# VH-VL binders against StAR-related lipid transfer protein 5 (STARD5), part 5

Target 1, 213 residues: StAR-related lipid transfer protein 5 (STARD5), of Bos taurus (Bovine) (a1a4m6)
Amino acid sequence: MDLATAAQVSEAVAEKMLQYRRDKSGWKICREGNGVSVSWRPSVEFPGNLYKGEGIVNGTPEQVWDCVKPLAGTLRAQWDENVNSFEIIESLTDTLLFSRTTTPSAVMKLISPRDFVDLILVRTYEDGTISSNAANVEHPSCPPNPAYVRGFNHPCGCFCEPLPGEPNKTSLVTFFQTDLSGYLPQSVVDSFFPRSMAGFYANLEKAVKKFFG

## First folded at step 10 (VH-VL; from c15 with heavy chain S55R, light chain Q55E)

Design c37
Fold by OpenDDE, fold request of step 12:
Structure c37 (fold): chain C 213 residues (1-213), chain A 122 residues (1-122), chain B 107 residues (1-107)
Amino acid sequence: as target 1 above (213 residues)
Amino acid sequence: QVQLQESGPGLVRPSQTLSLTCTVSGYSISSGYSWSWVRQPPGRGLEWIGYIYYRGSTTYNPSLKSRVTMLRDTSKNQFSLRLSSVTAADTAVYYCARLEVTLYGTVYFDYWGQGSLVTVSS
Amino acid sequence: DIQMTQSPSSLSASVGDRVTITCRASQDISSYLNWYQQKPGKAPKLLIYRASSLESGVPSRFSGSGSGTDFTFTISSLQPEDIATYYCQQSYSTPYTFGQGTKVEIK
């Protein structure tokens, strides 16, 4: 995929992410605790759910971003239990890249390992917010691998937002709407994501403390 | 429903500039999508010329880039093609078309004009 | 540029016949391939996008398959109104390129 096409795709994805971020209606809380709130609503992109995570992470926006960013040398694979590997397939620019993410088996091996191929745009806003904006694509250098079920990320990512007056804290908002593919009971999927997202925040907190504390 | 219609001279002299306009109805060209030109020489296949993004940026076929200029007039809901230094090889039916680029990288031309024949002749 | 090669260049079949057209890309384009129908004196019409997705309003007798470099377009039961030239088009990278076309006629 060329830069011009990828730019259009990524811009559209980023716009979707902003829409999700700005839309405060229709969300239902499914998990709350330890300073993290996970909500969901039906996705308009596929017959599944869009999940939203909200939480304050102790660490500067830059520190938090360094832990979650999908760029070369990312720390995420080191602390995120749902990520076995993160590979940059191709970088078009410093902020636009193709990636492959692999996940371990989950839910007592009910969910076999998945891989995801995404186009990711990193965007920085005037207020200091840093966001990742990702959605599924195909890439010739990354065909399906029988060892993994190819999942499908609809527009997903995060917003690392500064908190006024709190330079050492970050408001982190995450969005996920993933088709895990395969034959999975919906009940398993519905229970997996809220737990996974809550765990993500908990582990991120630990990671920031470990790397920057 | 989205409709596209080409307009412009059907005859252009060699070395002159081919100019065509596409009028879009049923959708604002400033609201989304990319707006493209594709040409087809008589009895031949299709060649993509380029597009103008709804935000105004352009992408051209490298083979024609040096001679192609695409503009838009949002007030008239039109976009245009200019092809300079034309030769007989530029004789073709010229189509304007809407180009969709999905969230997942899929690209296709879903709406087309009826086409306008432009003949380059002395 | 990515070259698209269609086969055959032309074919003639009877009403009700299964028609198959192939398209080969000069490099791997994943599933970023579209199929168009162009009737005489008309603009191309999108039939299939992303190799196998049927455009809205297109009859189900049209289908597409393939990934990578080799793609197939199929008319399960050729109808008189299907007389046209069909084109594949890669959408993986600019410049977007088309196959040379396959002219389909009825005996």
Scores: ipSAE 0.932, ipTM 0.957, lowest interface PAE 0.5, mean pLDDT 96
Fold by ESMFold2, look of step 12:
Structure c37 (fold): chain C 213 residues (1-213), chain A 122 residues (1-122), chain B 107 residues (1-107)
Amino acid sequence: as target 1 above (213 residues)
Amino acid sequence: QVQLQESGPGLVRPSQTLSLTCTVSGYSISSGYSWSWVRQPPGRGLEWIGYIYYRGSTTYNPSLKSRVTMLRDTSKNQFSLRLSSVTAADTAVYYCARLEVTLYGTVYFDYWGQGSLVTVSS
Amino acid sequence: DIQMTQSPSSLSASVGDRVTITCRASQDISSYLNWYQQKPGKAPKLLIYRASSLESGVPSRFSGSGSGTDFTFTISSLQPEDIATYYCQQSYSTPYTFGQGTKVEIK
């Protein structure tokens, strides 16, 4: 994929992410606790759900971003239980790249390992918010691999937001809509994502303390 | 529904500039998609010339880039092709077409004009 | 530039026959390939996108397959209205390029 085409694709994904962040309607809370809220609604992209996570993380926006960014130098794979590896396949710019992510088995091995190939764009906003914006693509260097079930990310990522007057806290809003592929009971899927998202925030808070504390 | 229609002179002399306009109805060219020109010499295959993105940037086929300019007039919902220094090799049916680029990198031409034959002859 | 080579350049078949057209890319394009039908005096019409996905309103007798460099377009049962020239087009990278076309006729 050349830079011109990837720029158009990634711009469209980022606009969908902004749409999700701005839309207050249709969300149903499915998990809440410890300062974290997980909500869902039906996805318009595939026959599945769009999940939104919201939480305040104790750490500066720079520290939190270093833990979650889908870019070179990320700490993500060191602490995120759902990320076994994160590989940059090709960089078109410093903020526009192709990645391959692998996941471990989950839910007592009911969910076998997946791999994901995504086009990723990072944006910065005037208020200091940084967003990641990703969706699945194909890449010639990453054909299907029989060792993994190929999953498909629909527009997903996060908004890493400074809190005015609170430089040591960060508002992190996450969006997640993933087709895990393969045969999985709906009840397993519906339990897995909210639990994983709540765990993500808890583990992120621990990671920020560990790496920057 | 979306409709594209080419207009312009059907005869151009060598060394002159070929100019065509595509008028779009049923969709605003500034609201989405990329707006493209594709040509087909008589009895031959198709050659992509370039497009103008709905936000205004242009991308041209490198083989024609030195001679091609594309512009748009959003108030008339039109986009245009200008090809300079034409020769007989530029004789072709010229199509305007809408190019979709999806969130997942799928790209295709979904709506086409009827085509306009431009003959380059002295 | 990614070169697209179609085979055959032309073919004749009877109504009801299975027709197969191949397209080869000069480099790996994953599944980013489209198929168009062009009738005389008309613009091309999209039939298949992303190698195998059928465009809305296109009859199910049309299908596509392939990934990487080798792609196949099939008409399972040729109909009289399918007389046309068929083009593959890679959509992986600009400049977007087309195969030279395959003219399909009825015997």
Scores: ipSAE 0.683, ipTM 0.871, lowest interface PAE 1.4, mean pLDDT 93

## First folded at step 11 (VH-VL; from c37 with heavy chain Y54H, light chain Y92W)

Design c41
Fold by ESMFold2, fold request of step 12:
Structure c41 (fold): chain C 213 residues (1-213), chain A 122 residues (1-122), chain B 107 residues (1-107)
Amino acid sequence: as target 1 above (213 residues)
Amino acid sequence: QVQLQESGPGLVRPSQTLSLTCTVSGYSISSGYSWSWVRQPPGRGLEWIGYIYHRGSTTYNPSLKSRVTMLRDTSKNQFSLRLSSVTAADTAVYYCARLEVTLYGTVYFDYWGQGSLVTVSS
Amino acid sequence: DIQMTQSPSSLSASVGDRVTITCRASQDISSYLNWYQQKPGKAPKLLIYRASSLESGVPSRFSGSGSGTDFTFTISSLQPEDIATYYCQQSWSTPYTFGQGTKVEIK
């Protein structure tokens, strides 16, 4: 994929992410507690759900970003139970790249390992917010691998937001919109993402403390 | 609903500049997509010339880029092609077309004009 | 530039025949390949995108397959209205390039 095409694709994904972030309507809470809220609504991209996580993390925006960024030097795979590996396949710019992510089995092995191939854009906003913006693509260097079930991310990522007056806290808003593919019971799929997202925030809190505390 | 229509002179002399305009109805060219020119010499295949992205940046076929300029007039919902220093090899049917680029990197031309034959001869 | 080699250049077949057209890319393009139909005097019409996905409203007798460098377009039962020239087009990277076309005629 050339840079001009990838820029168009990734800009469109980032605009979808902004729309999700700004739209207050249509969200249904499915898990709430311990300072974390997980909401969902039907996806318009595929027959499945769009999930939103919201929580405040005790750490500076820079510290939190280093733990979650989908870029070179990320700490993500060191602490995230849902990420076995994160590999940069090709960088078009410092903030626009192709990646492969692998995941472990989950839900007592009902969900076998997946791999994901994504085009990723990182944006910075005037208020200091940094966002990641991803959606699935194909790449010649990453053909389907029979060791994994190929999953498909629809527009997803996060907004890592400073809190004015609270320099040691970060607002992290996450969006997951994932087709796990394969044959899975609906009750397994519907329970997996909210539980995983709540666990993500708890593990991130511990990771920030471990790496920067 | 979306329609594209080419307009411009059908005859151009060698070494002059070929100019065509595409008028778009049913969609604002500044609201999305990329807006492209594709040409087809008589009895031959298709050659992509370039596009203007809805935000204004341009991408041209390297084989033509030294001679091609594309512009747009958003108030008239039009985009244009200029091809300088033409020769007989530039005789073709010229199509304007809308280029879809999806969130997933899928790219195709979904709406086309009817085409305009431009002949280059002395 | 990615070169697209399409074969055959032309063919004649009877109504009801199975027609197969091939397209080879000069490099791996994953599944980023489209097929267009162009009837005489008309603009091209998209039939298949992303190697195998039918565009809305396209009859099911049209199909596509392949990935990487080798792609196939098939008309399962040729109809009189399918007389046209067919083009493959890679969409992996600019410049977007087309095969030279395959002219399909009724015998």
Scores: ipSAE 0.796, ipTM 0.891, lowest interface PAE 0.7, mean pLDDT 93
Fold by OpenDDE, fold request of step 12:
Structure c41 (fold): chain C 213 residues (1-213), chain A 122 residues (1-122), chain B 107 residues (1-107)
Amino acid sequence: as target 1 above (213 residues)
Amino acid sequence: QVQLQESGPGLVRPSQTLSLTCTVSGYSISSGYSWSWVRQPPGRGLEWIGYIYHRGSTTYNPSLKSRVTMLRDTSKNQFSLRLSSVTAADTAVYYCARLEVTLYGTVYFDYWGQGSLVTVSS
Amino acid sequence: DIQMTQSPSSLSASVGDRVTITCRASQDISSYLNWYQQKPGKAPKLLIYRASSLESGVPSRFSGSGSGTDFTFTISSLQPEDIATYYCQQSWSTPYTFGQGTKVEIK
């Protein structure tokens, strides 16, 4: 995929992410605790749900970003239980790249390992917000691997937002709307994501403390 | 419904500049999508020329890049093609088309004009 | 540039026949391939996008399959109105390129 096309794709994805971020209606809380709130609403992208995570993480936006950024060789694979590896398939620019993410089996092995191929745009905003904006793509250099079920990320990512007056805290908002593919009961999927997201924040808090505390 | 219509002279002399305009109705060209030109020499296949993004940036076929200029007039909801230094090889039916780029990288031409024949002849 | 090669260049079949057209890309383009129908004197019409997705309003007798370098376009039951030239087009990378076309006629 050429840069111009990828730029258009990523721009559209980023716009979707902003729409999700700005839309305060229709969200239903499905999990709340330990300073983290997970909400959901029906996705308009596929017959599934869009999940939103909200929480304050102790750490600067840069520190938090360093922990969550989906790049090869980053810290996320070291602390995120749902990530085995991040691989950069192709880097078009410093902020636009193709990646492969692999996940371990989950839910007592009911969910076999998945891989995701995404085009990711990293965007920085004037207010200091850093966001990841990702959506599924195919890439000739990354065909399906029988060892993994190829999942499908609809527009997803995060916003690391500064908190006014609190430079050592970050408002982290995450969006996920993933088709895990395969034959999974919907009940399993519906229970998996809220738990996974809550765990993500909990583990992230620990990670930031570990790496930057 | 989105409609595209090509307009411009059907005859151009060698070494001159081919100029065509595409008028779009039913959708604002500044609201989304990319707006493309594709040509087809008589009895031959299709060749993509380039597109102008709804935000104004352009991408051209490298084989024609040095001779191609695409512009847009948002006030008229039109975009245009200029092809300089034409030769007989540039004789073709020229189509304007809407190019969609989806969230997942899918690209296709979903709406086309009827095409405009441009003949390069001395 | 990515070259697209269609086969055959032309074919003639009877009404109701199954028609198959193949398209080969010079390199792996995943599923980023579209199929167009062009009737005489008309602009191309999108039929299939992303190798196998049917464009809205297109009859179900049209289908596409394949990934990587080899793709197939199928008309399950050829109709008189299907007389046209069909083109594959890769959308993986610019410049976007088309196959040379397959002319479909009825006996």
Scores: ipSAE 0.938, ipTM 0.962, lowest interface PAE 0.5, mean pLDDT 96
Fold by ESMFold2, fold request of step 12:
Structure c41 (fold): chain C 213 residues (1-213), chain A 122 residues (1-122), chain B 107 residues (1-107)
Amino acid sequence: as target 1 above (213 residues)
Amino acid sequence: QVQLQESGPGLVRPSQTLSLTCTVSGYSISSGYSWSWVRQPPGRGLEWIGYIYHRGSTTYNPSLKSRVTMLRDTSKNQFSLRLSSVTAADTAVYYCARLEVTLYGTVYFDYWGQGSLVTVSS
Amino acid sequence: DIQMTQSPSSLSASVGDRVTITCRASQDISSYLNWYQQKPGKAPKLLIYRASSLESGVPSRFSGSGSGTDFTFTISSLQPEDIATYYCQQSWSTPYTFGQGTKVEIK
């Protein structure tokens, strides 16, 4: 994929993400607790759901970003129980790249390991917010691999936002919009994402403490 | 309904500049997509010339880049092609076309004009 | 530049026959390949995008397959209105390039 095409694709994904962030309507809360809420709505991109997570994380935006960033040097695979590996396949710029992510089996092995190939853009905003913006693509270096079920991310990522007046806290808004592929009972899929998202925030809190004190 | 229509001279002399305009109706060329020119010599295949992105940046086929300029006039909802220093090899049907680029990197030409034959001869 | 080679350059078949056209890319393009139909005197028309996805309104007798460097376009039962030239086009990277075309006729 040439840089001009990738820039157009990734900017469109980032605009979708910003639209999700700004839209306050149509969300149904499906899980709340420990300062974290998970909401959902039907996806317009595929027959499945768009999930939004919202929570305050104890750590500076820079520390939290180092734990979640989809870039070189990320700590993500060290603490996220749903990320077995994260690999940069090709960098077009320091903020625009192709990645491959693998996941472990889940839900008592009902969900076989998946791999995901994404085009990723990192964007910064004037208020200090950093966003990650990803959606599935194909890449010649990552053909289908029989060891994995290929999954498909629709526009997804996070907004890592400074909290005014509280430099040691971060507002983290996450969006998950994932087609796991394969034949899976819908009830299993629908219970998996809210549980995993709540676990993500809990584990992130611990990871920030572990890596940054 | 989106429609594209080419206009311009059908005959150009060698060494002169070929100029074509595409008029778009049913969609604003500054609101989305990329807006492209593709040519086809008589009895032969298709060659992509370039596109102008809805925000105004251009991308050209390297084989033609030194001779190609594309511009737009958003007030008239038009985009244009200039090809300088033409020879008989530039004789072709010239199409304007809309280029879709999806969130997933899928790229295709979904709407085409009817084409305009431009002949380069003395 | 990515070169696209189509085979055959022309073919003749009877109404109802299965027609197959192949397209080979000079490098791996994953599934980023489209197929267009062009009837005489008309603009090209998109039939298939991303190797195998049918464009809206395209009859199901048209299909595409392949990934990497080798791609196949099939008309399962040739109809009189399918007389046209067919082009593959890679969309992985600019410059977007087309195959030389395959002319399909009724014998």
Scores: ipSAE 0.792, ipTM 0.895, lowest interface PAE 0.8, mean pLDDT 93
Fold by OpenDDE, fold request of step 12:
Structure c41 (fold): chain C 213 residues (1-213), chain A 122 residues (1-122), chain B 107 residues (1-107)
Amino acid sequence: as target 1 above (213 residues)
Amino acid sequence: QVQLQESGPGLVRPSQTLSLTCTVSGYSISSGYSWSWVRQPPGRGLEWIGYIYHRGSTTYNPSLKSRVTMLRDTSKNQFSLRLSSVTAADTAVYYCARLEVTLYGTVYFDYWGQGSLVTVSS
Amino acid sequence: DIQMTQSPSSLSASVGDRVTITCRASQDISSYLNWYQQKPGKAPKLLIYRASSLESGVPSRFSGSGSGTDFTFTISSLQPEDIATYYCQQSWSTPYTFGQGTKVEIK
């Protein structure tokens, strides 16, 4: 995929992410605790749900971003239990890249390992907010692997937002709407994501403390 | 419904500049999508020329890049093609088309003009 | 540039026949391939996108399959109104390129 096309794709994805971030209607809280709120609503992109996570993480926006940023050699695979590996398939620019993410089996092996191929755009805003904006794509260099079930991320990512007056805290908003594919009961999927997202925040908090505390 | 219509001279002399305009109705060219030109020599296949993104950036076929200029007039909801230094090889039916790029990287031409024949002849 | 090669260049079949056209890319383009129908004196019309997705309003007798380098376009039951030239087009990378076309006629 050429840079111009990838730029258009990722821009559209980023716009979707902003729409999700700005839309305050229709969200239903499904999990709340330990400073993290997980909400959901039906996705308009696929026959599934869009999940929103909201929480304050102890750490500067830079520290938090360093833990979650989708770059090779980053800390994400070291602390995120839902990430086995993160590979950059192709880097078009410093902020636009193709990636492959693999996950371990989950839910007592009810969910077999998945891989996700995404185009990711990292965007920095004037207010200091940093966001990841990702959606699934195909890439000739990364065909399906029989060792993994290919999942599909619809527009997803995070917003690392500074908190005015609190430089050592970060408002982290995450959006996920993932088709795990395969033969999974919807009940398993519905229970997995809220728990996974809550765990993500908890583990991230620990990671920031570990690496920067 | 989105409609595209080509307009411009049907005859151009060698070494001159081919100029065409595409008028779009039913959708604002500044609101989304990319807006493309594709040509077809008589009895031959299709060749993509380039597109102008709804935000104004352009992408051209490398084989024609040095001779191609695409512009847009958002006030008239039009976009244009200029092809300089034409030869007989540039004789073709020229189509304007809407190019969609999806969230997942899929790209296709979903709406086309009826086409405009441009003949290069002395 | 990515080269697209269609086969055959032309074919003649009877009404109701199954028609198959193949398209080969010079390199792997995943599923980023479209199929167009062009009737004489008309602009191309999108039929299939992303190798197998049917464009809205297109009859179900049209279908597409394949990934990587080899793709197939099928008309399950040829109709008189299907007389046209069909083109494959790769959308993986610019410049976007088309196959040379397949002319479909009725006996």
Scores: ipSAE 0.940, ipTM 0.963, lowest interface PAE 0.5, mean pLDDT 96

